# Designs tried in a protein design chat: VH-VL binders against Riboflavin kinase. Part 24

Target 1, 134 residues: Riboflavin kinase, of Devosia riboflavina (a0a087m355)
Amino acid sequence: MGIRLSGCVIHGDKRGRKLGFPTANLSIAPGVELPPDGVYSCIVWLPGQTTHHGATASVGNNPTFDDVKERRVEIYIHDFDGTLYGHELNICLLTRLRDMRRFSGLDDLTGQTERDVAQSRAMLAHHALTGLLP
Key: E = the ipSAE of ESMFold2; O = the ipSAE of ESMFold2 at other seeds; V2 = 0.75 times the mean of E and O plus 0.25 times the DockQ between their complexes.

## First folded at step 14 (VH-VL; framework fv_roledumab)

Design J5 (from G5 with heavy chain Y102W W103L Y110I, light chain S93T; at its last look DockQ between E and O 0.79; V2 from the best seeds 0.00; counts 0 for: pae E 4.7 > 2)
Fold by ESMFold2 at other seeds, look of step 14:
Structure J5 (fold): chain C 134 residues (1-134), chain A 121 residues (1-121), chain B 107 residues (1-107)
Amino acid sequence: as target 1 above (134 residues)
Amino acid sequence: QVQLVESGGGVVQPGRSLRLSCTASGFTFSDYGMHWVRQAPAKGLEWVAVISWDGDDKWYADSVKGRFTFSRDNSQDTLYLQLNSLRPEDTAVYYCARTGIWLSDYSFDIWGQGTMVTVSS
Amino acid sequence: AIRMTQSPSSFSASTGDRVTITCRASQDISKYVAWYQQKSGKAPKFLIYYASTLQSGVPSRFSGSGSGTDFTLTINSLQSEDFATYYCQQYDTYPLTFGQGTRVEIT
């Protein structure tokens, strides 16, 4: 199937809230190999649940300080409005939708994010995801 | 035209202070994290400090930590770098630089012309 | 801090030459490398990010490659405006660090 990852939700960049697409900022342990940078359709299991949610993930770099090298994945969980800070999430990255790119401003980023989410929802509607567990 | 303009450089004695400014135009300043990078005469580039788009988070190179303070005023599209307890090794051209607004985008696409700081007796 | 070591420190070349500049990181930094051009008395100019992606408006004679610890900047057909100092920069980990620079000079 896809690429399985887990990590703890940490304080994220406030940028997602400003866009109207609040993201969970997932801290991935050092040494875990991540797939190439990009935007992915994915699914996520919330704490204590066996039912998955659709999501859109951005795999990229957000430089860390000179301590333990940690990687971070930004996840927008479709149709979810709960509190996740401090929880460990399990996710499965499915389809890579596009490369990361530079943006000419917040409107450009917002428009692209809207298209990414729409494409992620469409891809997830075509997958046979019945019975998948964390 | 997207532009960054530094000011406030000059010649000062060791132990004195300066305040540098960087004014942005041609883009939405509050969307971007910003940096200071310096270059000593005939030397390479050295990263100095970063400030987040909203000003809530700031980080400094070890060489300036405790002496320099970075701030921004998003209503005036302006950055400030307060340089305290200046030393001769702080002599450099100081550039402000714009970074990207999203992941994987922490390189510097726009630079100011620089302002010269000389610390000498 | 991640050390970025450029080679060569200087390169004598003629118009039309192929120039290759190497940058080595002291640890794995994936593809989080940018390249800049700096002419004397001027601010650096952004050329390449993510090791190989050309910034908009940069001539196609410039290219970048590499991943992990070893990266290259190539100028396929050197033009008179390309004589400058070139810097690599890592953005994997703070503090952000630059290579020491490579001066590309007229023979």
Scores: ipSAE 0.326, ipTM 0.798, lowest interface PAE 4.3, mean pLDDT 86
Fold by ESMFold2, look of step 14:
Structure J5 (fold): chain C 134 residues (1-134), chain A 121 residues (1-121), chain B 107 residues (1-107)
Amino acid sequence: as target 1 above (134 residues)
Amino acid sequence: QVQLVESGGGVVQPGRSLRLSCTASGFTFSDYGMHWVRQAPAKGLEWVAVISWDGDDKWYADSVKGRFTFSRDNSQDTLYLQLNSLRPEDTAVYYCARTGIWLSDYSFDIWGQGTMVTVSS
Amino acid sequence: AIRMTQSPSSFSASTGDRVTITCRASQDISKYVAWYQQKSGKAPKFLIYYASTLQSGVPSRFSGSGSGTDFTLTINSLQSEDFATYYCQQYDTYPLTFGQGTRVEIT
């Protein structure tokens, strides 16, 4: 079931806050193979919790100046507005919803994000995820 | 009309300074990261610097690091590139360029017309 | 820094010809390649991003392909307005780097 990842929440791109979809940027250990870039439905376990939350994740590149390739995993946790910086998260990427794309402006990005979240919620509502552990 | 217009180029002697400006119109400037890219006469393109949408993060090519300073004023929709300690190899047309607004899209969809900087005795 | 090597450095062609330009990256850059067209005395024009996605308003005779290290720009049925210099650009890793350019000129 899905692709399991874990990592610490670090500061990422601040645009998520500006758009009303604050994201947690997940620092993935070097050498971990990530799935293809894109947007995914997923579930996440918050620190100290054994129950999961629905989420929507973006997997994309993070340019680096030292020739070390990094990928960024940005997670919008559905119905959550707290702070997780410095904490460990466990996630499971489930279904790839779409490829990365260019946006014509913030309204386009916000509208697409709303559609992604709606699709993620719908898929999670139709999955049997009871009993999954971090 | 989406537009970027550079200004401030000129002919200067080595060791002198110039300040380039780039004025944006037709889009919400404060939503976008911005770049400078230069092109020496009859040569290829060289990336120079990037600034984040809010101006908080800046990165420079090694060839200009420590000499050039990139800034932006989102209230005036304007970019600035301060060129200090200019060298003959800095001779180029300087373009400002707009990048994408989200993850994984650091290509340049809008370019200014360029402003020429010539560094010679 | 990631080196981007374009081939050929120049290409002579006539209208109606198929033109193929290649760009090789010194390391795996996934699909993070853009292509630009530049005419003499003018700024570069955005053609293709994400290796194969055409920018709005770019004629369908332009196409891009590739992933990893090898990328191709193809112009099918070259038109008179297509004589220009073409650049690839990687945007996987800073510093962002361009190929040396390929000049497409009239035979």
Scores: ipSAE 0.262, ipTM 0.781, lowest interface PAE 4.7, mean pLDDT 86
ESMFold2 (binder alone), look of step 14: mean pLDDT 90; pTM 0.919

Design J6 (from G5 with heavy chain Y32W, light chain Y50R S93T; at its last look DockQ between E and O 0.69; V2 from the best seeds 0.00; counts 0 for: pae E 8.2 > 2)
Fold by ESMFold2 at other seeds, look of step 14:
Structure J6 (fold): chain C 134 residues (1-134), chain A 121 residues (1-121), chain B 107 residues (1-107)
Amino acid sequence: as target 1 above (134 residues)
Amino acid sequence: QVQLVESGGGVVQPGRSLRLSCTASGFTFSDWGMHWVRQAPAKGLEWVAVISWDGDDKWYADSVKGRFTFSRDNSQDTLYLQLNSLRPEDTAVYYCARTGIYWSDYSFDYWGQGTMVTVSS
Amino acid sequence: AIRMTQSPSSFSASTGDRVTITCRASQDISKYVAWYQQKSGKAPKFLIYRASTLQSGVPSRFSGSGSGTDFTLTINSLQSEDFATYYCQQYDTYPLTFGQGTRVEIT
């Protein structure tokens, strides 16, 4: 079931926080093959926990401004408003909701993100996730 | 309609400086990352620099690093590219271009019409 | 830096022709290729992103394909306004790099 990934949270995206969807940026180990780019419904285990949270993830080429380009996984954890910088997260990508696209502006992005999160919640409600461990 | 208008080009001698401007209209400028791209006469395109939406993060091509400085003024919807220690190899049309926003694709969807910089003794 | 090699360097064609331009990356860049059209004395015009996604307002005769290292731009029925130079561009990895361009000329 799903595609398992882990990574260290390097920074929250300050733009996502201002839009009401604070995200965790994950640094994925070199050599790990990522699934096709897009937006996914997923689940996340926080450090030291065996119960999962629902989430919505972006897999893409979100470039950094350091000297090294990294393919990134960014995660909005549903109903969670804490900080995870410097901590390891375990995730499972479940359903690819859509391909990445361009937006006409922040209202378009916000509207799409709201739809993505709603679709993610709906998909998670229909999955049998009982007892799934990190 | 999205518009980007470059200005500040001209003919200068090697070692001199210019400051290019790019004025944006038709969109919320402060939401978008921006690039400079240049094209030497009858040549291909070369990426020059990128700046984040808030101006806090910048990256430069190796060919211009240390000589060019990219900045933006979001209150005036304007980008600036300071071109120092100009060389004949910097002769090109300079374009500003808009990239994607957060959780988006980062291709270039709009380009200005360019401003010509000629470095000649 | 990732080298982007376009082929051919120029292409003579007539209206109604099918035109195919290829672009090869020196390493795997997934689907992160854009295509631009440039007419003499003008700025590049955005056509395609993510190898195959057509930008809004671009005519449906344009299409793109490919993933990994090999990418193709196709114009299915060339129109008089399509005579121009076409560039591929990778945006997977900084520094961003462009192909050398392909001139599509009237026969």
Scores: ipSAE 0.175, ipTM 0.754, lowest interface PAE 5.5, mean pLDDT 85
Fold by ESMFold2, look of step 14:
Structure J6 (fold): chain C 134 residues (1-134), chain A 121 residues (1-121), chain B 107 residues (1-107)
Amino acid sequence: as target 1 above (134 residues)
Amino acid sequence: QVQLVESGGGVVQPGRSLRLSCTASGFTFSDWGMHWVRQAPAKGLEWVAVISWDGDDKWYADSVKGRFTFSRDNSQDTLYLQLNSLRPEDTAVYYCARTGIYWSDYSFDYWGQGTMVTVSS
Amino acid sequence: AIRMTQSPSSFSASTGDRVTITCRASQDISKYVAWYQQKSGKAPKFLIYRASTLQSGVPSRFSGSGSGTDFTLTINSLQSEDFATYYCQQYDTYPLTFGQGTRVEIT
């Protein structure tokens, strides 16, 4: 079952752009129950669009610097390289791909991220072909 | 081997300043966020401040905001904590600690051995 | 700020005992709890993160559990080197906060 979330895009630490995986950092309203931590296959609806993009999301804890909202969901939108700062995104988390883990450095992180994105794309393609996208 | 070494502690009078340093080795320092945590004598741990990997984002505990300034020099693999307008309640051992990187867990996996700051008349 | 309350504040134990330390958060923090061991005059040592994940190199006699607001650290078959003060810490929300500590002493 898909888990639907909404959030405003805020600035993150920008490291993902340098690694080739720019992410939208979503501020989720306090009190919204998040699913278990991990990396998820995900779909996202961009502002003003009724169709979706495939995505890979990290649901984890990155303590927020903003007293108003928490930044707990980071999303790499597949095949998208724009900015959505200040806009609200609607997403649906689909399949949990793995637990969060520690990395020994950026090479380890990059390799894992490439595998996560590949797995996310494969999972989304499977759901599309079998009619299981929400 | 990841190593963090604090320095710059000492005994100072109230109202004076100190500058603490934390030198990192054994990892690519510029990829990691960093924290300061302090511990008053025979007391528990208190989080003080955080700085992002590039130094652009910082947050401070309310007890030190406006008096302490956290910075980093990624070319020297060094953190700095400028402690201004020191008060007796700032007396503590100050530790630097490493947190996670992008999409990593953000718990503190490595700590330095600390440097002692004593604020007294 | 999220208050972390540890129980008990201290207790005495013998080698071989099972020790359980609890930590309660003042609000739901999911699984974002770490546990640290601190011996006198030393820096804290990282033991457990995300409530139950054991850091590499930490003896398997240490374990953690919990989610939401209630968390535990368990030491099975306490060893002489385990007498120390233990801290829980939440890293869900700034300001990051620690429990007041639990001192485990030799009887």
Scores: ipSAE 0.015, ipTM 0.677, lowest interface PAE 8.2, mean pLDDT 83
ESMFold2 (binder alone), look of step 14: mean pLDDT 91; pTM 0.927

## First folded at step 16 (VH-VL; framework fv_roledumab)

Design K1 (from J4 with heavy chain S52Y, light chain Y50K; at its last look DockQ between E and O 0.71; V2 from the best seeds 0.00; counts 0 for: pae O 5.6 > 2)
Fold by ESMFold2, look of step 16:
Structure K1 (fold): chain C 134 residues (1-134), chain A 121 residues (1-121), chain B 107 residues (1-107)
Amino acid sequence: as target 1 above (134 residues)
Amino acid sequence: QVQLVESGGGVVQPGRSLRLSCTASGFTFSDYGMHWVRQAPAKGLEWVAVIYWDGDDKWYADSVKGRFTFSRDNSQDTLYLQLNSLRPEDTAVYYCARTGIYWSDYSFDIWGQGTMVTVSS
Amino acid sequence: AIRMTQSPSSFSASTGDRVTITCRASQDISKYVAWYQQKSGKAPKFLIYKASTLQSGVPSRFSGSGSGTDFTLTINSLQSEDFATYYCQQYDTWPLTFGQGTRVEIT
């Protein structure tokens, strides 16, 4: 079910925290092919846990100045308050909610993020995800 | 009306310095990453530098690294590019340009009119 | 750095013509391509991003396509205001790079 990925949490761009959606940025192994860019409903397992949390993920490229194409997954874990830097996360991308798009300003980005999270929560409430393992 | 207006170009001798500025209006400047892009006479476009929305991160093309310094003042909606140790190869029209506000949006939707920098002896 | 190669370098066309410009990247850049129009003495104008998404306010006669390494800008019925130089730009990998330009001239 879905597309399984794992990665180590690295630093983010700070903007999500200021908007009330602190995100974890995952470094995905170079040989792993990511699904089409976009925003996904997903679930995540924290280190050492067998139960999952709901989440909303953005998948795309965020180039680095070392000329290596990096694969980036930015995850907002629903209702989570904690520190994950340096930890390995397992995730499952479920439903692609939309393509990536340009935003006309920070209010536009914030409003879209709120809608994405709401849509992700709704999708997760309708799927039979009980008992799913990492 | 969304616009960017560059200034500070001129004619200088090699080794001299100039300071370019770019003033923004009609949008929330502090939401956006900003770039400088230059175009030598009768040539194509060359990316020069980027600065993050809050000014914390900035990067430069290899051709200008160590000589140019990019900064922004979000309270005045203004960008600055300090051009030091100028060379004849730096002769170009310099444009400031607005990038998208999310990390997959590094295309340039708004450009200034450009300011000409000529470096000759 | 990723090389962006445009073809042709220039060509002549008449109003009403269908114009096709090709841009090729030296490595896979997915769909992270933008297109710009530049008239003499003016700044570039944003046309297309993410290979095929038309910017608001750009006439529908402009379209873009492609993914991976091969990208195309098409003007389906050339107008008098479309005689200009066109640039592609990749934004997959730093440094950001532009094609060398394609000049569309009036016959």
Scores: ipSAE 0.247, ipTM 0.778, lowest interface PAE 5.2, mean pLDDT 85
Fold by ESMFold2 at other seeds, look of step 16:
Structure K1 (fold): chain C 134 residues (1-134), chain A 121 residues (1-121), chain B 107 residues (1-107)
Amino acid sequence: as target 1 above (134 residues)
Amino acid sequence: QVQLVESGGGVVQPGRSLRLSCTASGFTFSDYGMHWVRQAPAKGLEWVAVIYWDGDDKWYADSVKGRFTFSRDNSQDTLYLQLNSLRPEDTAVYYCARTGIYWSDYSFDIWGQGTMVTVSS
Amino acid sequence: AIRMTQSPSSFSASTGDRVTITCRASQDISKYVAWYQQKSGKAPKFLIYKASTLQSGVPSRFSGSGSGTDFTLTINSLQSEDFATYYCQQYDTWPLTFGQGTRVEIT
């Protein structure tokens, strides 16, 4: 099933919190094969937990301050508002919802994010995900 | 009318400093990341620096790291690039450029007309 | 840094011609390529992003294609205003880098 990834939560774009969709950004080890760029329905496990949370993830490229190519996995965990900085997360990317796109402004980005989250929730409700383990 | 207007270029001796400005109009400046890109006379384009929408995060090309400082004033819709310890190889037209609003979109849809910096002894 | 190599460095063409410019990246950059047009003494003008997506207001005679390492800008039926220098730019990996340019001249 899905594409399994893990990584440490690093600081991301503060804008997401202002828009009502705070995100966790994962630092993915170099050489890890990432799926095609896009937006995904996703599930996530916090450290030490065997139950999962629904999520919406964006996979794309990201600026870095070192000499290593870096990809970003940016995750909005549904119905979760805790602090994850410094924690390692395990995730499973399930359904690719769309390609990455350019936005004409913050209203456009917010509207698309709302649609992505709604679609992700619908896809997760459709899947039989009970009992999955990291 | 979306515009970017650079200023502050000039002719200076090696080792001296200049401060470039870029004033934006016609869009919500504080929503966008911004860049500087330079072009040496009759040469190609070289990315110089990026500053994030809120001014907190900045990144520089290796060729200018430690010598150039990028800042922004969102209340005045203005970018600043402080050029210190200038070298002859810094001679170029300097453009400010707007990047996409989302973190993965680093193409340049709006460019200023540029300001010329000449470094010669 | 990722090297972007354009071909040819220049060539002559007439109005009505089909013009093809290629850009090769030193490593896989997926679809993260933009194309710009620059006339002498002017700022670059944004044409194409994500390899093949045409910016609003750009004439449909411009098209882009490619993924991975090989990318192409095509101008179908060249117009008099299309004589310029064209640059590709990758935005997959920092630092952002440009090709060296391709100058399209009138025959």
Scores: ipSAE 0.195, ipTM 0.764, lowest interface PAE 5.6, mean pLDDT 85
ESMFold2 (binder alone), look of step 16: mean pLDDT 90; pTM 0.925

Design K2 (from J4 with heavy chain V50I; at its last look DockQ between E and O 0.77; V2 from the best seeds 0.00; counts 0 for: pae E 3.1 > 2)
Fold by ESMFold2 at other seeds, look of step 16:
Structure K2 (fold): chain C 134 residues (1-134), chain A 121 residues (1-121), chain B 107 residues (1-107)
Amino acid sequence: as target 1 above (134 residues)
Amino acid sequence: QVQLVESGGGVVQPGRSLRLSCTASGFTFSDYGMHWVRQAPAKGLEWVAIISWDGDDKWYADSVKGRFTFSRDNSQDTLYLQLNSLRPEDTAVYYCARTGIYWSDYSFDIWGQGTMVTVSS
Amino acid sequence: AIRMTQSPSSFSASTGDRVTITCRASQDISKYVAWYQQKSGKAPKFLIYYASTLQSGVPSRFSGSGSGTDFTLTINSLQSEDFATYYCQQYDTWPLTFGQGTRVEIT
């Protein structure tokens, strides 16, 4: 079931929060196998919790100036508003929703994000996730 | 129309400084990350620096780190590149360029005309 | 840094020819490749991103392909306006790097 990842939250996306989709960036250990790039429905366990939240994640390239991490994992946690910087998250990537794409502007990005989140919620509603632990 | 216009190039002696500017028009400048890319005479392209949409994050090529400073003024739709301690190898046409909005897209869809920096004599 | 090696460095061709330019990365860069056209004295023009997606307004005679380390730009029916130098660029990992360029000369 799904692909398990863990990592420390190293940055949030300030623009994502303004657009209604605050995100967390995870620092994934070097050498960890990642799934194909794309957007995923996923679940996340917050620090110290055994129950999960639904989420939508992007897995992609790492054009940042950081020679420790190979890939980027950016997560929007559904129905969550709080700070996680410096904390470790456990996640499980479930269904791949689409490929990465380029956007023509903020409206295009926001519209696609709304569709991704809606699709993620729908996929999660149809999974048997009760009792799954980090 | 969408446009980027560089200025501030010129001929300067080694060790001196220049400030380059890039003025944007025709798009919402503060939505986009921006870059400088340079091209030495009869040579290929070299990425120089990136600045985030809000100006909070900046990154530099190793060849210019510590000597060049990138900034932006979103109220004036303008980028600045301060070139300090110039060397002959910094001789190039300097382009400003617009990147994609999303963090995974670092291709350059809009380029300025370029401004020439010559470091000699 | 990832080295992007283009081949050939230059060649000449006739209008109507199918032209193929290759770009090889020193490591796997997935599909994070863009292509640019540059005419003498002008800024580069954006052609292709994500290895194979044409930028809006680019003629359909241009196409890109590849994944991993090997990438190709193809001009299906060369026009006289296509005389230029072509560059590939990777944006998978730091630092952003360009190929050395391929000069296409039309006879």
Scores: ipSAE 0.578, ipTM 0.866, lowest interface PAE 2.1, mean pLDDT 88
Fold by ESMFold2, look of step 16:
Structure K2 (fold): chain C 134 residues (1-134), chain A 121 residues (1-121), chain B 107 residues (1-107)
Amino acid sequence: as target 1 above (134 residues)
Amino acid sequence: QVQLVESGGGVVQPGRSLRLSCTASGFTFSDYGMHWVRQAPAKGLEWVAIISWDGDDKWYADSVKGRFTFSRDNSQDTLYLQLNSLRPEDTAVYYCARTGIYWSDYSFDIWGQGTMVTVSS
Amino acid sequence: AIRMTQSPSSFSASTGDRVTITCRASQDISKYVAWYQQKSGKAPKFLIYYASTLQSGVPSRFSGSGSGTDFTLTINSLQSEDFATYYCQQYDTWPLTFGQGTRVEIT
């Protein structure tokens, strides 16, 4: 079973769009229990929709320089490249795929992202076939 | 191979200004966020400022905010730190440092050798 | 800001000794800790990131451990080049902060 989260989409790092993986950053309320940092297979419900999309999520340290202690949750929604800034998203984090790591360059980051997305899609397909999606 | 070289340090009186430079070589400079870190004589390390890979976002330690301005020129592989309204407590060796490429990693894998700034009467 | 407190502030050791330096964070910082070595008159040198991962080229006698608030740098058999000051650094949240340093001196 997954962990359910909701949050508003805020602006993130512009580099994701440049690399072909546009991401949504979620502002998560303080005190919300998060799973261990890492990369996850994930599903997302878009505003006003009852169907879900597959996604790949990163949970990690706070990337913003503000006074509020919170974790960063960054979501790449599979097969979707629109903008959701200011909208509320509901997500479910499912399988943890790997730890956070350091990258030696953009090629390394892009290659890892491609592998993460492929693994996320595979995990989600398995869950769909076995009826385990929430 | 990978190198950062600071310059522009010196001895100045309080209230004066200096501009520090940091020139990068041996890596794709425009892919990385960059920092300044300083160390007062015989003391520990203090983070000073960060600039994003494209230069669009900048943040400063409270001790220097409003007095220091960080910028970068990706066509020249160079960082600049403008130090205004200098105070004796700004006396330190100033290092430029490279951070990780991904948003989760703010550790410093490459450091310059530093440039000394001395602020005294 | 997150305070990073190192212990001990300094100590003397001999080559071949096993040395342990601790770093305590004032709040949970997960595994977002790096360690640096600084020799007199030189810039810091990157040793360890994500609490326990060795940077490429760092000798295997160095190791790191910990998560949450308590972190340790261990040098299993000191060499002559290891007498230096060691700093921990957190990179979990704003602002980035360093420990005050631990000076490893010759007995």
Scores: ipSAE 0.576, ipTM 0.868, lowest interface PAE 2.2, mean pLDDT 88
ESMFold2 (binder alone), look of step 16: mean pLDDT 91; pTM 0.924
ESMFold2, look of step 17: ipSAE 0.465; ipTM 0.838
ESMFold2 (binder alone), look of step 17: mean pLDDT 91; pTM 0.925
ESMFold2 at other seeds, look of step 17: ipSAE 0.469; ipTM 0.846
ESMFold2, look of step 19: ipSAE 0.542; ipTM 0.858
ESMFold2 (binder alone), look of step 19: mean pLDDT 91; pTM 0.927
ESMFold2 at other seeds, look of step 19: ipSAE 0.509; ipTM 0.855
ESMFold2, look of step 20: ipSAE 0.470; ipTM 0.843
ESMFold2 (binder alone), look of step 20: mean pLDDT 91; pTM 0.927
ESMFold2 at other seeds, look of step 20: ipSAE 0.509; ipTM 0.848

